# VHH binders against Uncharacterized protein MJ1128, part 16

Target 1, 280 residues: Uncharacterized protein MJ1128, of Methanocaldococcus jannaschii (q58528)
Amino acid sequence: SQPLYSENPVIQYFKNPKPFTVENVNMPVTYYGTICGKYIGYQITPHNVNEEARKCFYKYFKLKDKNPKEAERYLKRGLFLTEYLISQADKETAEVDEKNITFIVWRYNFEFPLYNLSKGWRGALCQAGCLKTLYLAYEATGDERYLNYANLAINAFKVPVEKGGLLKIRIYKNKSYYWFPEYASENPPYVLNGFITATLWIGDFGNKTGNADALYLYKEGLKSIKTFLPMYDAGDWSYYDALGHRCNKHYEHLHRLQMLWLYNKTGDEIYLKYYKKWRE
Key: E = the ipSAE of ESMFold2; O = the ipSAE of OpenDDE; V2 = 0.75 times the mean of E and O plus 0.25 times the DockQ between their complexes.

## First folded at step 6 (VHH; framework vhh_enristomig)

Design n6 (from g17 with I34M R97A G112S F113Y; at its last look DockQ between E and O 0.02; V2 from the best seeds 0.00; counts 0 for: pae O 6.1 > 2, placed apart)
Fold by ESMFold2, look of step 6:
Structure n6 (fold): chain B 280 residues (1-280), chain A 126 residues (1-126)
Amino acid sequence: as target 1 above (280 residues)
Amino acid sequence: EVQLLESGGGEVQPGGSLRLSCAASGFTFSDYAMSWYRQAPGKQREWVSTITSGGDTNYAESVKGRFTISRDNAKNTLYLQMSSLRAEDTAVYYCAADLSYDELWEYFTSGSYDYWGQGTLVTVKP
């Protein structure tokens, strides 16, 4: 059958909708086509939704004193998409070190054959994007409910992937290191760019809110970035993941920008070293 | 859209001086640290100097005491005053902005940001 396609489709689906709803909304839709022989098709993902919501909030903050009417349109859309994300989050509780941790996670409702992921998989990059979206909604409105959800979202990074969370322990030279896998599984591919971004967004949240868990996770994430960077070095180029896939030019450019940014913010010369080594 | 345009390069004799400029647009210039980098033929780009949004400066050891970084926030312009030039200073010089990580991520994923400008060539005669 022929798939329906529209650049601005009106799709209205919520897992747990509010008592009132909006009409004629546009949701970001991604077409995945066929992956490893399996048709995935059109999907609304929490990743695409949080990206659109963040764009809306950034436009709101840029315009609010210059063009208030246009800014309010972006605020309204950003908040709508944020409420959609909240409605789609799964709330879970897991026992970690004999304590119960309650958290929320966002899941993809389709399989991802490239990394052998079944329906319901989750990832740290998507999670950190949703965390950022919730904080932006709080910053825009002062509504503490968004901050409360953000604190629940950060808790997922404290829970092992084996218990439904987003913390994976990597062992190197008999030492344990934190990792937040972009594609969470028992044996994740350890994609680098997503781990860096998740670590930095966790740190931004911790710095802005004083959340002690976020600050700790940020510090541990930075240690892991530094420790594992040499494993992603292919000489004059970098690896995308720990499975030996070299970056395409687009992601090599991102790795170089991430190295330069980390050097400028931390002063740690290891990042300048790899910025200079990896040619795009 | 962030845009950076370097100018002021040229040929000089050893011991000469040049002033490089970088015209910036597409961001709130005064809020960001700005840097100069250089790249000699066949070599990787290397950091030269940084000026913070608050005006603090730092320099690579190879240029310290000879180069001065400055900025004019009213004109959205970054400068590099080079003096006592040597043959080893021959390179293409680039400026760069220190965006927030969120800005960098959003511009990169949209495909709208080039972290580097076109550069300006400085040639110091042997």
Scores: ipSAE 0.518, ipTM 0.793, lowest interface PAE 1.2, mean pLDDT 85
Fold by OpenDDE, look of step 6:
Structure n6 (fold): chain B 280 residues (1-280), chain A 126 residues (1-126)
Amino acid sequence: as target 1 above (280 residues)
Amino acid sequence: EVQLLESGGGEVQPGGSLRLSCAASGFTFSDYAMSWYRQAPGKQREWVSTITSGGDTNYAESVKGRFTISRDNAKNTLYLQMSSLRAEDTAVYYCAADLSYDELWEYFTSGSYDYWGQGTLVTVKP
């Protein structure tokens, strides 16, 4: 009989890894080349790591009934990458509304000149991806440690960007709206797709866990999406960000898929409208 | 339409037993893994148990040896046999189905789509 996950040596290993060991794994390495005259080169980013981790978990879930042995390989990889992410997370505490909030956040180890970001910048999409990854690890193993980290990760979305978090208040017609910037800064470009995806993943986390903060953030996120969506309409095409950059084909496609997802999730026809309006 | 309906909850004394059921419809039940979750008052929802389409089972450490998950594919029903119940087992218990989307949608939505029932309350008290 297949051992329970709690008894799985692989899982036990990740709970208590041996210090000073070398793991030979295929880490996701992204080539950025030169951006705005600055050579960035090859980078291991928490964004790509969590993406790969998620893919591994998805494959595990698909294979666990069909090919347990192969599924275990994917589980192992997913968990490794998750543990890596955990090790790379910065733990911070900020005071918000006279309350101290402890959170973890993932930072990029290079500058991003396109948006004038310094080394150590952070983003909501990456954060939400890491959140999703942690929760997938939890779903796969039942290990509450992952859920605890996920709870710390979600807290970053409650903390203003100015205090090291990922919450940006965006004003429209004298009303305040929540935004989770893909590129966190005092004046972010307000990239749409990253915000939508982050919002949706936050929502998923909230729905699955009952985390009140996540549920609230999700609702606020949806409100913001609906409010600002017209600003991203370029006619038969969409804008990538609030700076007026048009989407390329890849991100246009993503926007359309996001519209469908939002429509399916909310039933709000405004999303269907834009799905039909925008082209690929 | 996917539907999950939990039943069997109630009040029971410590050390007692209870059997929960989840009636599933709107999808090919036998093709999917099913899970139980629970949420105690003021706490987050936590994973309790999963049974794969192939019948493999997994349990949270807190319920291991006391709870048994099973399924009847002919009846499209998921079960949770609970024994040696404790006060800390008091919670709303939820049935969950993990369904997959097509490749493109799965890529975008991150793979699995979970459906939830409304839950059934289990109260363990003297």
Scores: ipSAE 0.022, ipTM 0.295, lowest interface PAE 6.1, mean pLDDT 88
ESMFold2 (binder alone), look of step 6: mean pLDDT 80; pTM 0.805

## First folded at step 7 (VHH; framework vhh_enristomig)

Design p1 (from n4 with I34M; at its last look DockQ between E and O 0.33; V2 from the best seeds 0.00; counts 0 for: unsure alone 60.8 < 65)
Fold by OpenDDE, look of step 7:
Structure p1 (fold): chain B 280 residues (1-280), chain A 126 residues (1-126)
Amino acid sequence: as target 1 above (280 residues)
Amino acid sequence: EVQLLESGGGEVQPGGSLRLSCAASGFTFSDYAMSWYRQAPGKQREWVSTITSGGDTNYAESVKGRFTISRDNAKNTLYLQMSSLRAEDTAVYYCAAPLSYDELWEYFTSGGHDYWGQGTLVTVKP
């Protein structure tokens, strides 16, 4: 049974989150400290590595025509981190619908006790971030190797979580919907913001590359967002996950930003509705 | 670089009217929805209005029927026509552009948010 609300460590964490500190000297090293009585300490996570890499690429693109020398510095760092990500990716093959799918996936080298995740857990947000990082590397260099890895990364979203991938089928009113869990497990918490971000990044990849799988996954993801959005409505606030954990202010703000962006992108008033309804 | 420059603010009496402008540059203005926000002293920034790239408009309940958002794509300018102004409308008004989701995400993760201008002050008082 789930612990009571007041005793639930997830609730406590999201109610009063202590930000993880990222030391970004050479490799981004994240300090997690102690979580639920377990010392996690300093970790190099694919999430923060890809984040830093993306930032570097964005800086490169911004500066490449204005200050090529400085831009090159950012490019080098971005590529360094990208290569690290590649070196850390696990290559897997799974049978899906009588077809073998080869994919790469990034795993965390520590347990995450908040969601009872064992060492080696994976998540869609991180995966999508790595995907984007690889594509940015490709965009910056023209090196098709990065695109090839990106194509392997996207395949993970076609593979069920039970088979090592990042696809979770979520049932609602006897219909099946695609979900990409930020914390992949047999029974994921179905975190909303991570799913939205992953979906949008997948879509972006599809739009830029023409990858049919990405485009399909994007479409299914959008369908799921709209379908399940009401379940994340806590009245004048939103839930962080499907377990009923309310957002902290930080993630509430993100949800509202995502709603507003989706509204502006799609014109679908459902997003505006919740943007207006939810508060910060 | 994306730049947003608000103007048109000033002091006005209750019941008066004022038109704000936002000059945008550094991006394809016509492709993006644009928004107005405002922040009153001691309060959090709040959404006021949005106009989509397609020209659809939406308003906060507090300003509906009194404010009109519009855009001139040829001039890369966003407008907010304010009428029947009230004391509670007193605030710094900001122009915002969400632009790409990547930019939104990067700003969020860095502790920021959407692209904002410097704002223009509107003061409604007798």
Scores: ipSAE 0.485, ipTM 0.816, lowest interface PAE 0.9, mean pLDDT 89
Fold by ESMFold2, look of step 7:
Structure p1 (fold): chain B 280 residues (1-280), chain A 126 residues (1-126)
Amino acid sequence: as target 1 above (280 residues)
Amino acid sequence: EVQLLESGGGEVQPGGSLRLSCAASGFTFSDYAMSWYRQAPGKQREWVSTITSGGDTNYAESVKGRFTISRDNAKNTLYLQMSSLRAEDTAVYYCAAPLSYDELWEYFTSGGHDYWGQGTLVTVKP
């Protein structure tokens, strides 16, 4: 396997499909290989870019009072990657319940055959990571432009998937529940780990900023996590999605970490129950 | 400032025992689940054991029956009693208490390198 980024001239000359060009710089790259018989290969995605940017900001905050010169290097790289993300965002407006909602959304420039997704698909985990990145840039700089973009990014979770956003309604026992699909489509696979993470990052943003929509989405997301969690129980193991795919060991570990976190955060015994039951 | 400091590592013969400690400060220790992780040379970091704030324990299959996790909330200290040690247990051992979901995610996705302390080295002779 190859590193997540490369200084090779070939990789450095890869151009994104948007106006922002990346020449003579190191960009995070993920190798997807072949998925369901289709070669996807090396990709620069909003997901791996926001991951790198977040790590840069975490290093900046750790070092800023101890080694300011090194901290500034991380700040500059984090901000560069954040500006790349902004340049790649699609700004859209949708009518929802007779109200116009303007939002930004990040898309993947390749198909994802496992879940039958065409080029241009979007996902709540990636979106929430970009939201987190924008907030970290705001926290590091005080520049309200980043907070303004973060508020637009939150709005995508208020817009139905069918209208280009990231809100899917799940029906259970004749009641409607909010879901933020990692692989957004009209019929998403309802991957659990990404929904949990998106919900928690939305909540963190709402708590830190007082954004009322984020706080509401967080509350609805928590309700849905609890309601649908039993559907992901495979006995002494858990399901990755609502299609019956069992987790590999890596994601089973993540589910157990998420159960512990939710138990510590909420005190709800259902999370401790599944932590104990799922025996990775 | 939040700190986790691992100690108690060393060199042992196969079948030997060691007790690792993790001194915690800068947060309310008793409110958090605590975990041990390890990283062998050339391998990915792996989870070893977790103890909840209520004292419930869980273990990776590779160490079950040989390792015991415990905590002393009065001393803000996490322990790992290791027995019947094997060469395969050779690794740097780290304690973890993700105080934010961001740290939990980073522990999972990146190996958490920037969130881990120095750890304590356990070497089990062949």
Scores: ipSAE 0.531, ipTM 0.782, lowest interface PAE 1.3, mean pLDDT 86
ESMFold2 (binder alone), look of step 7: mean pLDDT 79; pTM 0.803

Design p2 (from n4 with D56K; at its last look DockQ between E and O 0.46; V2 from the best seeds 0.49)
Fold by ESMFold2, look of step 7:
Structure p2 (fold): chain B 280 residues (1-280), chain A 126 residues (1-126)
Amino acid sequence: as target 1 above (280 residues)
Amino acid sequence: EVQLLESGGGEVQPGGSLRLSCAASGFTFSDYAISWYRQAPGKQREWVSTITSGGKTNYAESVKGRFTISRDNAKNTLYLQMSSLRAEDTAVYYCAAPLSYDELWEYFTSGGHDYWGQGTLVTVKP
């Protein structure tokens, strides 16, 4: 951690906050309330931080030629949040197939009882969001340091979850498939929307940089999306995870958007099939 | 800024024809698959047809053989040629922008707004 930052800073409490809400003060905070009888409360998460940073960079790119003063304010905030993320990353090394892989990961500084996760857990959606944030910082500044961190962040997807990374091998009909779990554990719930997003952001990074590992992970991720997609079909609705939890309306809408996007991008008719089948 | 403007709707007798247009701006039109959708009164929005960047076409069974999707990349325009029109083809027709995934995610996190425009109304007289 950095001397300028508290891992759990003093946060102004809001009257009667609603669980799972985000308050955007100096640092984005999420109120989790109580989960399975355990008070989690206010948390600064790398997920919310990378979301805010990315929003800032997108506004910067939109405004930089139209309103430079406003754009500069967004750039400064985006970079501030990106430097916070860098300061919170854990650098690790793991042996995979007789080779050492050095990577960085972002961790959540609280337990998540819904999926039986201990403090320090990690997730592929958050990781891919940080990867995207680092690339956007590089694109905005030309500073190679951000690209170097992004390359280390991609490496986490090559390392098995059992060795501290974000790769889970999923078996179907005696074949091995790649999965990037949003809630990483030995037996993850296999949340669909986060896997799709992580796969697509890995692919975007690979396409923009030529990173061969990212391009390979993207190809394997797409294969897994197609292979496992039928398991998330609940008829006129979809499952959120592989544990049989149906989506709420909000995430059902996201699944439909993802199906339509994947169909438009790939032309593969399986995505159109589920877009039509899953009624929000 | 992505913009899509549908036009060419109107009233037609059964068996008639119409040609719909969708003028696109704010993205590299030639790089994306583009689709038509429709929504009849009291029904859910349904997919009609898609044309890929490479020109491959696909159609809903209800319109196959009667509708033809095409594109003019020089004019950034998507077309739907509709023939042998039936009363059940009465709907508002929409074209859909193939947003970048980042833009799709951003729209979702900002409230999950539909990214559909006003569309163009096609009415087939009984």
Scores: ipSAE 0.503, ipTM 0.802, lowest interface PAE 1.2, mean pLDDT 85
Fold by OpenDDE, look of step 7:
Structure p2 (fold): chain B 280 residues (1-280), chain A 126 residues (1-126)
Amino acid sequence: as target 1 above (280 residues)
Amino acid sequence: EVQLLESGGGEVQPGGSLRLSCAASGFTFSDYAISWYRQAPGKQREWVSTITSGGKTNYAESVKGRFTISRDNAKNTLYLQMSSLRAEDTAVYYCAAPLSYDELWEYFTSGGHDYWGQGTLVTVKP
């Protein structure tokens, strides 16, 4: 009863977890193998690094009162990875609405042919993950340096993609909406789950810190989710992106989880509607 | 650690009633929506009902009008009152709780999904 998978290479690529295997020894190293005839091989990506860092922090928080010694081990690793992320961040300044905005952004050190991305590409999901990682480091240590970096990270979401940031204006019925593309480009695929996650992480940051930009971005992001959600409806299944690629089971499950969570958070029936409608 | 423990299952005749319970621990129960799922033999697990943190309820079409979901936040317990039971209601019933989004995301990326209990078996037969 499983719907047919999309024949799109992107979806097929994500269907197979092998290309995204992470060897988590010292640094998380991701194996990408060969993509579209190009050997990418093993890469240290800010995405997987921040993911591992967050996991470490979560374990730290869970264990800090129960097993301080073990907790410290996780804290050290989390902080190590966080510092690595900081060292890998690019600091940029762009003019937006006649104001200079300084931000930091994380770039990938390889091309991603599936979405025609050149070396040095960036994405909102990764950025938001790094943002969260920095905040967790702050929460764990009280070191305001991490918060300062987090504040620089959030600024990237205020800067248009064309100016090196992670804000894409998406037009619908002659109205402008905010989007944070998981794969930032002039014509991004508008991946849904990445946008939702980024939006929610931005919101969390705003709620915890009072950062006005984050709160605003969160509000706009939620508006966009609701507005564009119908476009990701493939009937009893959901589309992965705005290009019409159907989700694999893995990401279908994620979409449903996100719908259910958003329903719980907002009480908005639209999320429940699609949670019920989409299958896995 | 998050724990969900279902109980109240058993054998019942068609047209009968049964009340299921789900005892929750390891998180702030009142802050989260809680859901019932069921899985019949040879079938996929399906959503049955959800009650939000605010008390809003929703039901699958197949159980609407027959099942009632409720919660007692003071007892950290979720309930499912089932009436007019049918043979097709036979399944293992699970409660699930999507917690914080961070927890959800981390669980998902680690290869997991929802937080599930062990389930309780409901058998409807003459």
Scores: ipSAE 0.490, ipTM 0.802, lowest interface PAE 0.9, mean pLDDT 89
ESMFold2 (binder alone), look of step 7: mean pLDDT 80; pTM 0.816

Design p3 (from n4 with A97K; at its last look DockQ between E and O 0.45; V2 from the best seeds 0.00; counts 0 for: pae O 2.9 > 2)
Fold by OpenDDE, look of step 7:
Structure p3 (fold): chain B 280 residues (1-280), chain A 126 residues (1-126)
Amino acid sequence: as target 1 above (280 residues)
Amino acid sequence: EVQLLESGGGEVQPGGSLRLSCAASGFTFSDYAISWYRQAPGKQREWVSTITSGGDTNYAESVKGRFTISRDNAKNTLYLQMSSLRAEDTAVYYCAKPLSYDELWEYFTSGGHDYWGQGTLVTVKP
């Protein structure tokens, strides 16, 4: 059973919207401090690296026509971080449905005790972020090498978690649904916001590139969001994960934004329903 | 740069009608849901209506049956046809474009919000 709300280390850790600090110097270094009695300290995470890279690319695109010199600075940084990500990616091959799938994944070089994750854990949100980063690099440069890596990154979402990938089959009423766990494990917490983001980023990649796998994964992901959304309803509030952890204000706000965005995108009233139902 | 310019506001008697327009530029208009908001004096801004990129419409309960949101993608213009106007409809009306999802994700904690126009004032009084 889960600890009481007030005693739950996950809730305690995430009560602060930013439980860790990112020092954004040459490399984004994230300070995690002590988690569940274990000193994690400073870590270079693929998550924060890809985040910074994306920001750089966004700034580049915004400035490239207005201030090319400044834009170039952001481009260089974005590409630097992208190359770092590439260098840190693990290339794997797994057999799925009697077919070998080669993919790349990004792993964390430390344990995450909150969810009992061992060193080398991975997650779909980070993966999708790296995917987006690679594509942005491609958009910025036209270098197909980045697109090739992106295509390898997307393959990870076709491979079950048990085989080293980021696909988790989630059963509901004797039907199978796709899930991309933010924290990949045999029994993931099924964090909602990360799954939504990963799904949408996968979809974006599919739409932009025509990658059939991405498009399929996107459709399955959307189906899963709608299917499991009621399970994240805590009444006038939402759950952060399927373990019953309520959102803090930070993530509650994110959920509402995601609902509203999805409604505006799809017109599906289920999203509007929960946008209205959940408070901040 | 995203630009939204509302127009059509003015003074009208109760029971009257008014049509608001929002001219949009700086983005692919047809790809986005666009919304109307309003802010009455001394009150918080409230959602009025949304029209999705697909043309689906939704309304606040307070305006349902009286207001009609529409869009002309060829003209990059959003409209709000208001009828049976009431005193409580008095407000500055704003059109809003939502953030892209990437913008939302990257900046949802930094105070990022929808894009807004300057608004147009609607006053309903005898």
Scores: ipSAE 0.664, ipTM 0.860, lowest interface PAE 0.7, mean pLDDT 91
Fold by ESMFold2, look of step 7:
Structure p3 (fold): chain B 280 residues (1-280), chain A 126 residues (1-126)
Amino acid sequence: as target 1 above (280 residues)
Amino acid sequence: EVQLLESGGGEVQPGGSLRLSCAASGFTFSDYAISWYRQAPGKQREWVSTITSGGDTNYAESVKGRFTISRDNAKNTLYLQMSSLRAEDTAVYYCAKPLSYDELWEYFTSGGHDYWGQGTLVTVKP
């Protein structure tokens, strides 16, 4: 029979990741264990590095006027992790509509068998987190080098997944819609929560910097969220992806938070409808 | 510094009424949607009601028809009028300014609790 909710390896895998230092090295790691018979083990990923860096920058901004010495510790840590991310980025150029686009992208250095991804796969949530991290480093220091890298990072969302980027076109009722897949491939699973977060972080970057491409990608992403949202409705709960996997309780809670937030941001009643309908 | 201070809680018999207040400072109160949340013992915090800056209201299904949210922009005060109270309404009630998306994401990824301050306790007697 179908695996139980608690036996779903994707959901179980993400329930209990925790970073910790390996051999007293001060880098966040994720323990993946064995996935579909393949030992993945401990991995430093751009995802958990950008999460730790962002937390450091948020603490810096909160403390910088209240406890400058402690704030400086967080700033140094955040910048160290940001420089690590920069060192791990792949710089690429792709031709899109007879125009060369240069971008940077972060990759995972292991396979991901649950979605049939080969070593070197990339994802829009991780990318948007790195984008946010770079902007926070710029905000904290005034160093335009970080803003320059952020502008290169945004460019990955303009490049089709088939050319190494993070843009996938979804077709619905003979219309084309933008999607930024958390697990990028030719036929991605279209995970909803990561697409919403990536879209909103792209928009925040565009609003703060005036980057015209980011503002355009944000508007297109918002259209896609609204258009595809009904396809994630499973009744009194929601689907995690477009493959029919139901959310666990943890991600159902996230979907409800995202619906309420989008309602408060946009005023569109469709988000309040699903917030009320999807009950924990 | 943003502050939202809840008051008006207490013990009440089933079917009774209470009026909660939330005094706001440190931001332009009239510009923001403001919400009530509640947390029963051993349970997750849940949304109760929102009033927008324009005065539009919405409610969780469990309280619709029994609770009324309102605001007085001249006094920077949010209210929750509760009537027909039931045992399941027993909770600590919090008011909240909307989170930025960054704050929401950090709340979710960090498993945050008690980021709302003290709140005001409502106890509906068995």
Scores: ipSAE 0.535, ipTM 0.804, lowest interface PAE 1.2, mean pLDDT 85
ESMFold2 (binder alone), look of step 7: mean pLDDT 80; pTM 0.814
ESMFold2, look of step 12: ipSAE 0.525; ipTM 0.801
ESMFold2 (binder alone), look of step 12: mean pLDDT 80; pTM 0.810
OpenDDE, look of step 12: ipSAE 0.132; ipTM 0.557

